# Designs tried in a protein design chat: VH-VL binders against q96il0. Part 12

Target 1, 167 residues: q96il0
Amino acid sequence: APERGAERRDTAPSGVSRFCPPRKSCHDWIGPPDKYSNLRPVHFYIPENESPLEQKLRKLRQETQEWNQQFWANQNLTFSKEKEEFIHSRLKTKGLGLRTESGQKATLNAEEMADFYKEFLSKNFQKHMYYNRDWYKRNFAITFFMGKVALERIWNKLKQKQKKRSN

## First folded at step 1 (VH-VL)

Design c4f (framework fv_cofetuzumab)
Fold by ESMFold2-Fast, scan of step 1:
Structure c4f (fold): chain C 167 residues (1-167), chain A 122 residues (1-122), chain B 111 residues (1-111)
Amino acid sequence: as target 1 above (167 residues)
Amino acid sequence: QVQLVQSGPEVKKPGASVKVSCKASGYTFTEYAVHWVRQAPGKRLEWIGWISTYSGNTYNNQDFKGRVTMTRDTSASTAYMELSRLRSEDTAVYYCARVEYDSGSYFGMDVWGQGTSVTVSS
Amino acid sequence: EIVLTQSPATLSLSPGERATLSCRASESVSSYGDSYMAWYQQKPGQAPRLLIYDASTRATGIPARFSGSGSGTDFTLTISSLEPEDFAVYYCQQRSSYPPTFGGGTKLEIK
């Protein structure tokens, strides 16, 4: 039964191995920002004696993180793609090239971009509402399970004290 | 037309590896996760794992740890599942299915591939 | 892992009757407002078809005669008036805990 078997039971969402300090002071590891979502992933450490409640909490946090990563990766891709299409369309209408004299990408002024931002926000209003609803629900669930885990740990400590007193 | 099309049936010897493909069409590939599920003849469905089509991040069922590798090719809109060190118990129909994160489909697999029969026999 | 138990294993009914299919989880699959339970229909030789997700929300294109209910550990799929095409195997699935798991299925057959 390898000592580290339990801590490697699952692959981290980003595919990066979990970090564990030499003194068994193993901690969650915070990775670099994802290329697409711009969010830093947390690579969760799995304790060898993880309780069912602790496992449920960890898996819920992992699921929530990946759900959140996917939402923002998709949102950023959609924003970037539509923004570029909008800019190209407007530059073509104005008879301008895609590059400036200095070789930089041609851009629109803030007033011209305001139309794009207004349209993008309006079009994505319901999508963002559903995201916020689900985000709150997930955080309520995480907070609830954090409370259950804390209570379990307190209970186990109290049981240990009672057993010590009885002996 | 939204669909997932899987590769054809495979017959393998014990100890071999099999790689199943799942090609998406009719929607934006990177807006949906791909899950892999198998079903042995006459048995219940068994979840293998899932892959983020955008980031490439995976989460695998521990029952398959060390044997399953999931990948995707965004340019080809194709997801792959490779299962190594095959056993006779791996004989099953393997399915890919999509899950949308933005529309509430996160809780369900709304579009499935037709299935790939994998037979492991000596 | 969460074990899902479906009952009955086989349900024999006639077209026009109401079908009630049960799914019981070994632990709660609900958390503040959501129940991570889905229902699928599978016909011989075909991939499963999503019917219900989040315990009670019908998937796109699913007829109104299909409804889901329940929370916590006890869930029900109801078909209000059976049509000939409804005779199939039905599976419940939870996604509250990894790994996601499926029930053993209920075979709905013609009496």
Scores: ipSAE 0.000, ipTM 0.468, lowest interface PAE 16.2, mean pLDDT 79

Design c4g (framework fv_cofetuzumab)
Fold by ESMFold2-Fast, scan of step 1:
Structure c4g (fold): chain C 167 residues (1-167), chain A 121 residues (1-121), chain B 111 residues (1-111)
Amino acid sequence: as target 1 above (167 residues)
Amino acid sequence: QVQLVQSGPEVKKPGASVKVSCKASGYTFTEYAVHWVRQAPGKRLEWIGWISTYSGNTYNNQDFKGRVTMTRDTSASTAYMELSRLRSEDTAVYYCARDNRIYEPGAFDVWGQGTSVTVSS
Amino acid sequence: EIVLTQSPATLSLSPGERATLSCRASESVSSYGDSYMAWYQQKPGQAPRLLIYDASTRATGIPARFSGSGSGTDFTLTISSLEPEDFAVYYCQQRSSYPPTFGGGTKLEIK
């Protein structure tokens, strides 16, 4: 028989950017931190008899996690790229090489990097503000659906009790 | 302390399959991906594929599509690579190696000792 | 796939000399400031040993005489003063693009 309770996506090369929950898991699973986003992915348990409402909540949480992971991965990659370009440009202007005598990447001191950090933060202020707005909207929606799922579960328990009482 | 230990040498006939094991010790097995690499006599290293030891997800080199299957056993801290429909050109030393990064390109920092696979008719 | 070309194929030197090994990629292996190039040492009958990753970062336990440099398509491994145990085959490896590929190797031999 096919293994139940596990889900796998086909949109990315397998095993390069995400983890599935352990096989036969009956709970949500937290994976290792993503190098680029520094966030731990949560993989959601899928019950065999998941209700349509539970499926909608799970998909919303999964989509929100993917959006969140993608946002921070992109931000961190953009930061690294622009930081490297800034350092390279400054070293070239000074007539210095890109590598130290030990072969490691040459870097600028904290004072020299201050202008880069200020520029990066200022340039990305609007993007971060929209991210925060969308993040709160998504979490509000998740909370709302969590409430609906909770009500559904209460209703089902009540139905089960009535069924047990009647003969 | 950290090491990968592979199964012993194999001699197979063309058309057969071979399954090589790679047992990890000295670290948390599920935190690092395992890659498989081979080296034919006198030739360069050739990457076969990798497996996430945590999820079991795999990514294989297209040159081996349909012939290679990678699996792992988390309770035994062991990774496996099975190559089917063997040809004489599959004769090589097969290595497993640990990648210290999962989400991006990393380095193969710990290697198994190698498993010699000879395919002869 | 990215093709890595190493030169020279064989380098004959004496202990105490400086060794410079080259690796050229058919396309850039650098992205967003990071260069996904590694160097390995291999002796006969042994598995490869990681020396350098991310073009210039020494692996744990690797002596300071080993250094890596380069970006884009042109990379160099330098051994500042050869020790007897350094005579081996050296391979470069890229992981910027799937599949990961290795160079043909440079054999460092005693003159």
Scores: ipSAE 0.000, ipTM 0.457, lowest interface PAE 18.2, mean pLDDT 79

Design c4h (framework fv_cofetuzumab)
Fold by ESMFold2-Fast, scan of step 1:
Structure c4h (fold): chain C 167 residues (1-167), chain A 121 residues (1-121), chain B 111 residues (1-111)
Amino acid sequence: as target 1 above (167 residues)
Amino acid sequence: QVQLVQSGPEVKKPGASVKVSCKASGYTFTEYAVHWVRQAPGKRLEWIGWISTYSGNTYNNQDFKGRVTMTRDTSASTAYMELSRLRSEDTAVYYCATGEYSDYLPYFDYWGQGTSVTVSS
Amino acid sequence: EIVLTQSPATLSLSPGERATLSCRASESVSSYGDSYMAWYQQKPGQAPRLLIYDASTRATGIPARFSGSGSGTDFTLTISSLEPEDFAVYYCQQRSSYPPTFGGGTKLEIK
């Protein structure tokens, strides 16, 4: 569970899973997989001389990461919840209890679960289609801004080379 | 120090609209979503919706049927919630809140002090 | 939406006693090991204060006398030995699905 309280007021994380990057890192840092989304969070390095365009790209990438993590966290929660409901329904139909004699949650075999997986994928087809559409849109936007940043950096280097030559 | 400071109390007539502000400080405003929650006198807390402070995208509770508009001003680090076509049943304390855990389905770690809105004839 | 029912509506106790507050969800808010339930304390004229999240994890700075338990649909907040400042209204909240919802509250009042 994420840390909360007084210390987080001093270093407030951005709603992304908290992790600690290495001290000497001057690059983006990749953390362990989030327990809900199963995606690795990225902690973005912020240079002191960040241009407005670079800031826009970074914030777009941060927002896309949060959107992506939340989509998969919600999808995994929905999957687990509906899986539990399906198992309970099937156990009830068989006249079995929700718990084994040892007190553990009762489970179904893989063949019985195949019906659930098929239904889940089918009914979430449109949701996954919209996710893919939005994912492509976001990656297009990120690629576009990456190109703009690259052009800005090329232009700045050309300016610096020109000044160096004139001296 | 993370703080959310809301605008002062409002008294409105039925059919009017009210706009509540929530000014954030002590953190990067655009990195956390702002949620709105209300509480009528003696009743439970009711979630209204949230806004992405970075993108401006909103998700609203359908119970408000197009009456709620959420906006933000990134330069002022301020979020706004406007509720139109006010009814006496809208009399409540309105809170802005944010959570560090998740922007979309948070536990609410930080709250504004609340804005009292009274709708009466 | 998930409906949260809290009981009792009012609990009258004295300082030093143990308080047990219940929250029941209309459907499971648990997902194989994780339970997406929180507890808040609200005093008159104040915003709610987060006490417990993920059913049993204390928020930072919350005294050890507060503990949460439960899974699935049934959840409990326990205050082991009441202090005068603990007399307030307590709300449960789920974040398992949209919209996030709150219970009706339990008012803990001094006898």
Scores: ipSAE 0.000, ipTM 0.465, lowest interface PAE 15.7, mean pLDDT 80

Design c4i (framework fv_cofetuzumab)
Fold by ESMFold2-Fast, scan of step 1:
Structure c4i (fold): chain C 167 residues (1-167), chain A 121 residues (1-121), chain B 111 residues (1-111)
Amino acid sequence: as target 1 above (167 residues)
Amino acid sequence: QVQLVQSGPEVKKPGASVKVSCKASGYTFTEYAVHWVRQAPGKRLEWIGWISTYSGNTYNNQDFKGRVTMTRDTSASTAYMELSRLRSEDTAVYYCARSQPVLEYDHFDYWGQGTSVTVSS
Amino acid sequence: EIVLTQSPATLSLSPGERATLSCRASESVSSYGDSYMAWYQQKPGQAPRLLIYDASTRATGIPARFSGSGSGTDFTLTISSLEPEDFAVYYCQQRSSYPPTFGGGTKLEIK
């Protein structure tokens, strides 16, 4: 039987999961999906001779990953809490208990839930617009630095090719 | 320590509006809902409504429909209740109180000190 | 809405005595084995203080002398041995049906 007398603490997730790739990895590692954000974290490989430019790119990608995962963890938490509030509110207005006669959680039909989804999307529209703006800004910065790293690597290859031709 | 601190007393004329604030401290504001309850002199406590502090969703007592607006400011950890078209019968002490954000846990574990609202001509 | 009736309206007792306060609901506030009744204490000039929730669960920091019991429509708050600071007004509150409603209160006063 559910114990309604128990004091419950409802807390937001404290961020994204951490994982460790094999110690001698020579490539980036993709972990399992984070419990809260449902996004797969990437652990970036750090080469021994990483250039300052390569380090800047890696840090931007890591920071963007953390920002992105925190946004979606918070969004998913908000969705889950609002969904529970909506279901409980509707059940109470109908005079129904929070659990069925069999002890299972009481639910609303698909038509009632569709109203919740429409309201949730409409309510969060501005938040999603700010997210998209920041997402574009971060991806522009990453793309720009990826271009710089690519040019650095091309330059280094050209230098090596010239040395090879130099007897 | 958990504290809910409300704005000071108000004296209003019939037909005016009043806005009461409730500033939370000592806990994560968005983890708990805020309810509004009033008590007229010599009368029982009367529930006005509640607001989810993280989502902003509200649910109001039908007796106050069209007159009460509840809002919150998460950056200031403050909840607000505005009551419009005031009548002499609205003279009461108004309390904010917190509860679990899940509606099945509607007991009020901490209360603000109360805000006296007097409606007189 | 569910109407809560508290009795007696006033209870006159001396420190050290046992207090028994009653709250009756116009319809059942129990569902699927749970009872959605809370009790609050209010002293003059102060906000209410939560004592008991879910009929019998004592709130954090509330002394063991306070206990709640009951189910369905009949609920009781018991103070086993009154202390001087216990003389106050006590309110019951149901959360079984919206809107949540409160009883009229029982004033506990010194004899």
Scores: ipSAE 0.000, ipTM 0.451, lowest interface PAE 18.1, mean pLDDT 80

Design c4j (framework fv_cofetuzumab)
Fold by ESMFold2-Fast, scan of step 1:
Structure c4j (fold): chain C 167 residues (1-167), chain A 123 residues (1-123), chain B 111 residues (1-111)
Amino acid sequence: as target 1 above (167 residues)
Amino acid sequence: QVQLVQSGPEVKKPGASVKVSCKASGYTFTEYAVHWVRQAPGKRLEWIGWISTYSGNTYNNQDFKGRVTMTRDTSASTAYMELSRLRSEDTAVYYCARDSLGYDEYGYYMDVWGQGTSVTVSS
Amino acid sequence: EIVLTQSPATLSLSPGERATLSCRASESVSSYGDSYMAWYQQKPGQAPRLLIYDASTRATGIPARFSGSGSGTDFTLTISSLEPEDFAVYYCQQRSSYPPTFGGGTKLEIK
């Protein structure tokens, strides 16, 4: 991963990655977790003899990965923003400043934060339910195409075996 | 008043470089990313890239890769965009804009804009 | 890149009328109940001004006459009753896919 001086560069939301697989990769590569989605990106290998069906499967898997990264990047950004707003609101209600006397960022204790986590999970329950539903739909589609690709490969092997017998 | 103020107009020859500044005031500079967007005469807005004012990390539109450099000076609350190897097609008004999402999170919407810097590339 | 197509290119209306501006994306800009589309207003010689974000959320200080709607690939900006200051160019912008892209604009002019 490239570095900026002594610092490591983070990936942007929307699936932009600094991870680079080694040259002449002949298989899929798994990168480090994206800063925003906390998901590991997969870089898919494209074989020279890729069939149209294999291409459709690969594109579906790539699209599903982008979808996952987009969802979790958005979710994590929303969580961080609402968490900060909650902390600021509670500190203002208590008559406290955003910074301590030492200049450090003021925080709430675990008991106070429990209210936020409970509200956030409750508020986002339906959103996560739709995510799970779509996740299962996408995985069903991927599994279906994986099955079709497997059948194509079996058929091709069978044809090769038959050709050997006829020779 | 939340405000971004850009440097004045530039006239450059083809092959030269231009550096545009964007000074922020009225908010905590390091809590918001800064985007750079350009608009050629009579054309649509085109996103160039953004910089995290906190970390200094940059993300560029691939169309500008190798030609654009974005930097910032946290002590001066100023962001900079330098575009090199200028050609006539780079003639445009260049804008800086604040990202809509604070705390160094990335919304990719632009809620506060600079007034724009006219850059003309001609011999 | 996602290509955004705005229609009409020019819309000629009078103050008090309703304006409806369209933005169509080459692929979906929606995910899990969220639509990653914004609208900007630009007057001659000025920087753009954010009006709407996340398809339908009005930005701070934007009058209630501005509203956004749509999901997937089709989005609309509506101005319920035009004021003289509303005659400007309007741009849509997506942030669903990197890089963020803008539409070609719709010029709202006085009839």
Scores: ipSAE 0.000, ipTM 0.461, lowest interface PAE 20.8, mean pLDDT 80

Design c5 (framework fv_cofetuzumab)
Fold by ESMFold2-Fast, scan of step 1:
Structure c5 (fold): chain C 167 residues (1-167), chain A 118 residues (1-118), chain B 111 residues (1-111)
Amino acid sequence: as target 1 above (167 residues)
Amino acid sequence: QVQLVQSGPEVKKPGASVKVSCKASGYTFSDYWVHWVRQAPGKRLEWIGVINPDTGGTYNNQDFKGRVTMTRDTSASTAYMELSRLRSEDTAVYYCARGYYEDSFDYWGQGTSVTVSS
Amino acid sequence: EIVLTQSPATLSLSPGERATLSCRASQSVSTSGYSYMHWYQQKPGQAPRLLIYDASNLATGIPARFSGSGSGTDFTLTISSLEPEDFAVYYCQHSYELPYTFGGGTKLEIK
């Protein structure tokens, strides 16, 4: 099999297998979209001398990513299931078969599907509101710890420069 | 076409340092990480560390902390691993290897035998 | 560090038989979409040779009789029908987090 990602390409285009990951770097990197959530997972760089504060930030970001991935994977599966049920019920109501004359899966037109999308969004409005609220809370916490880590790094650099100067 | 060619065997006394080279050819040297692995006679493979030849950034296994230094020369497409304060327990074959997908090692050097004897 | 335990330490089989080799990690080496476990073959006096990467992907030039499976903490390397050249030592290796480690190896020997 030919090599993939041999050049400076840290991600692959849509539709590429999860088995074509980028070359690791000394920085966080982004994988291909997850099959169920459609979100790109972030694989976090772990420095050799990671501080306890840096570890707490990384774990918080990882936990938030897992929470986010799980929410959208469940949401997308629910959407797909309810969409199929809606299509099936509408086709049955019209007296139509589930397959076309060519054997392909029968579908509804765009106008009919618009009704489903409106119903789905309305039904899930409050769920999405709670998701957004929790998403913002998590991102505020992450931003706070990012600030603490940045201050720690600045302080450590200052201490190192003072140590060099004193010698 | 892809090859990693290592320097020849070394015999050292305890307390000395050894520097092993690994010359890459057949690919763009800066595009793949270079890992170092050793194997003592009859024992398992032991991961020493990695260098990113693009940036020169390294990570050394804590078991070798303070004793191992990894460097590279981009113009020569060569990676180096220096191990200091050698002990008899450091007697092993030392390998360089190219990092591939998810840091699997698709190409390996032929190995450099390092013997540390009193 | 993550410890990899390979079993059995020695496996005695005849050509034509199926070989199944196990590697267990002390903690999960999988995240969403990736399993950072790889398999190598090593013959006496030679450098290791990559067989399987990311748990189940066949490396370039490796015969189709080799396959890998598993996720989380339990991984398996299978050789569907052993050939004489397959009798060697097999190592698993994880790249989930630093430092990377190898298993103790499984020696596949002729019965």
Scores: ipSAE 0.000, ipTM 0.463, lowest interface PAE 19.1, mean pLDDT 80

Design c5a (framework fv_cofetuzumab)
Fold by ESMFold2-Fast, scan of step 1:
Parts: sequence; C-alpha cells; structure tokens
Structure c5a (fold): chain C 167 residues (1-167), chain A 121 residues (1-121), chain B 111 residues (1-111)
Amino acid sequence: as target 1 above (167 residues)
Amino acid sequence: QVQLVQSGPEVKKPGASVKVSCKASGYTFSDYWVHWVRQAPGKRLEWIGVINPDTGGTYNNQDFKGRVTMTRDTSASTAYMELSRLRSEDTAVYYCARDLGSYEDWYFDVWGQGTSVTVSS
Amino acid sequence: EIVLTQSPATLSLSPGERATLSCRASQSVSTSGYSYMHWYQQKPGQAPRLLIYDASNLATGIPARFSGSGSGTDFTLTISSLEPEDFAVYYCQHSYELPYTFGGGTKLEIK
C-alpha cells in the first residue's frame, strides 16, 4: 500500500505528515482517511513472538483492508466520472454551458440528479451485492481467527503458569 | 520455478535424533509458511507442524509430545525439522510443503521430494 | 483434532469409468461459505500432488475431469472418465484449524 499524507497544524511548514506507524508502538496504529477511498488505514503491529496463527490473522486483516481500500477507491472514481459525464450530457441537452458566468461548475437540480443516482445504483446493484457478500465472508473469517488466536494465547498462558509451578 | 529440496535419507537407532532440511528456491522464503508432514509405509499422511519463516514462530502437533523442533535459516532459505527420542514407529518419509496462504487458501501447492528416515536397532 | 474418514479404502475400476471418492470429517470444516477441504494425488515413490483446494477449486495444471464437491462434513472427489495415469492413492486434507489432518486414503486400482 502507498504512504498517505495528513494535515496537522503543528507539523512541517507545509502542515502535512506522511502516514507512518509510531516507532515505539506496541499496538495497531490507525491513520488518516485515504484520499481516494475515504477509509482510515490500519498499520498492524507485528509482535516479536508472532505465531503462525497470529500471522494468519494479521495477513487476513491486512488483505481485507487492501481489498476494501481498492474497492472504494475504484467505486468513488467510477461514481465521480459517471456523475460528471451525466451532468455534462444533461447540460448540453438543455443548451447550457459547462460553467456559469461566474466561472463555477454548472450543476443540476435534485430532481435531475435523482435520475443519475437511480441509474448508478441499478447498474451497480450486482457489484454492491458481491461486495457485501465478500465483506461478510472476510469479516466472519477474521472473527473466527480472532477467536482461535485468543484461545491459543489463553492456552500458552496456562502452560507458562504450569511451568512456573513445576520449576 | 518454485521448488523445495530436502536432505538425503537417514538411518538412526532408537533414542537418537534426526534433523531434516528443506531448501526453498524460486520464491520469497519468508512469505510462505513451511509445514512438515510424514508418511509411514502404507499409512496415511500425518501433519507434524508448521513454522512461519518470517518470525520463527511454530505450532507443533501434540501427537509428537514435545519431541519436534522446527527452525529456519533465512539467509540460506532453509527450514529444519528435528525429531528427538526416535522410536521404530517414526520410520517414515518426511515431507516439507509450503502453504500458499491467502485468507481463503491454506493448502500445499509445492512439496519437497521427501526424506526417508529409518529407525532400527 | 478433526478426524477425516475416506471411503472406500480401495476402488477397482477400468479406464473410461467414473470414480467417486468420499471424505467425511468428524466435525464441520466449513464457515462463512468456505470449506477448508483439499484433495491430493500420490503415486508410488512420489510426494503428494494438489488436485482440488477449498472443496471445489481445480489446482493449476490439473485436468478438468477432476472435480470436487461438498460442504460441512461430507466431501466428494469425482473423476469423470478415468485415464491410465489416474490410478493412484487419493487423500483428503482439511485446513480448518491446527492441527491439519489427512484422511486414510483411497487407493484407485485397475480392475
């Protein structure tokens, strides 16, 4: 995944910081929203003694995050492109310019835009259904493996306590 | 050309230890888990355990009662499986296999050629 | 651990016939619409070869005559029309949880 910028008041003179995990963090780190997907990325902490099961869970979460970021970035770009094409087509049909005399982008009223939203949702119905199905499957898998990791950690703690008693 | 190449056959006495190697090539060694599986003559495949070569973390099948130790050498792209306190029942062909691993795909697409281990007095 | 039972232990058929091999798990190996069951072929003196992964997906380079089906506890490997090279031992394996386990195998032999 590419690094992302964030604006802060008390950072560099430009007011921008790159999305990087804190060096000393022992926990997952949540960054600013991505410009294209509008989703906040998570940088996952990797423990020194990560088990294969813990890595499986982390990779599931990372892969799900990347899939989710890519889906929404693509969806937002497609929406924006089709919205602009629709607006330009309707303005041309009305004999209107693409910009007002004040230089602002010409817009359509809510009734006209409702036509676009209905058409967009209809065309993307199957795509959104598949997204929801995959989102369900991914979150169920993550929840399932979170449970397994929790059980593994409990078991390891119990084994450590027993060793301390026997030693 | 992804491949796993294992060490040669071993003959051991009961009570000894054996260490089998598995050298990976054609892919990034640290990105895939390495599993160990054995097969006694005429018997089913038995899963021994797995190592995450990135972290060195392991999970071992409890059936081996703490006798198995898995390690790796990232500079050599090699995984190792050591089995101690050998019994005649440990006579088997030992395989390493990689886990191609996405969240849906934990299956063995690439296997080593196998290492024959014979435990006899 | 999850126990996998394969049946029959031995299946005697001729080239051109349809083979149906069964694998039953002691508990469900399916969740969220996925089934973590895989099939391997093993010929004498060779390592196992992946045929089917996640119950029904054909592995790379495997002929289309091989297919897998099933969910939960009951799974089937089907070979639609046997070729001479298909006579081998077939194993099912789950990856639902650690430890992974394999079935006892089905030996497909020439009648």
Scores: ipSAE 0.000, ipTM 0.469, lowest interface PAE 18.4, mean pLDDT 80

Design c5b (framework fv_cofetuzumab)
Fold by ESMFold2-Fast, scan of step 1:
Structure c5b (fold): chain C 167 residues (1-167), chain A 120 residues (1-120), chain B 111 residues (1-111)
Amino acid sequence: as target 1 above (167 residues)
Amino acid sequence: QVQLVQSGPEVKKPGASVKVSCKASGYTFSDYWVHWVRQAPGKRLEWIGVINPDTGGTYNNQDFKGRVTMTRDTSASTAYMELSRLRSEDTAVYYCARESFYGDYTMDYWGQGTSVTVSS
Amino acid sequence: EIVLTQSPATLSLSPGERATLSCRASQSVSTSGYSYMHWYQQKPGQAPRLLIYDASNLATGIPARFSGSGSGTDFTLTISSLEPEDFAVYYCQHSYELPYTFGGGTKLEIK
């Protein structure tokens, strides 16, 4: 008796599709976090009779995912590398070793790291601006095509309903 | 509802510094970038730079590099633009304008402008 | 930096006439489906007012006689039937990359 009171069943409670794993996927499958981007990839389900609009939407979502993963993998690597270089440079300037007497990695306090974060954000301002602009644009396009697909499905259902009533 | 209100006119001597404020109201200050633009009498609009109020990150037009500093106070919803080592060519009306980071990427609301005169 | 060139520098027309203003970019300010070009109107003693954003979209409160078109490097602002209040300077501006730049402006003079 689904009358809008029924809950949508599109994902498992754990955030992964467990009823249709990759070998026979009937749902989008969410993978483990990528080692470099720290983002979970989505493997998209392809229906047997995918329409041209559905294909465009799926390809746009796939391309956006690949773009997003590559951006964050590169960003995380750049941040980690520059942070490490900054810490080592400052320790060298102070005449300190890379490790403490206890054998732990030597680190800078929050006040010293504030200059790094400020410089990193300013240095990457343009890069993050272009990322956010592209991200918004891509999500707007995805939403637009999702709307088109939804309208196509509604129209097809109405046509089928009218055809059945005529017969 | 949305307003950007700038500080009053300034008269400065060559070599001095000026700090213009831009107080935002009617929207979430941290969700919109603040641009600074100037216009000398009878001349074109000239882009100075932009600040992201959320992060404090800035980008300055290279023509002003070393002389312009942009800051913000999130608790007061106010952006600031400080221009140092003033010369007569810096005489202009200075505007702040907001840009949606998530929207149309355009300067949709502008402050009323602050007249800065540099003369001896 | 992207240079924007507006033409003509001055345009003298009578009320009721059609105005066509041009803006040319030194390089493309468009991606597939989007053009990051905007138009502003400025009256003496006032801040600029947004007219058209993303090449062809009318800003809120702007009369339907204003329209924008173009893509890539060539953009046009059109006023279909001039009103006396349209006497102003018009500027194009891109948001494609930093730094943002403005065109030199077109001064519209009512004959």
Scores: ipSAE 0.000, ipTM 0.495, lowest interface PAE 14.9, mean pLDDT 81

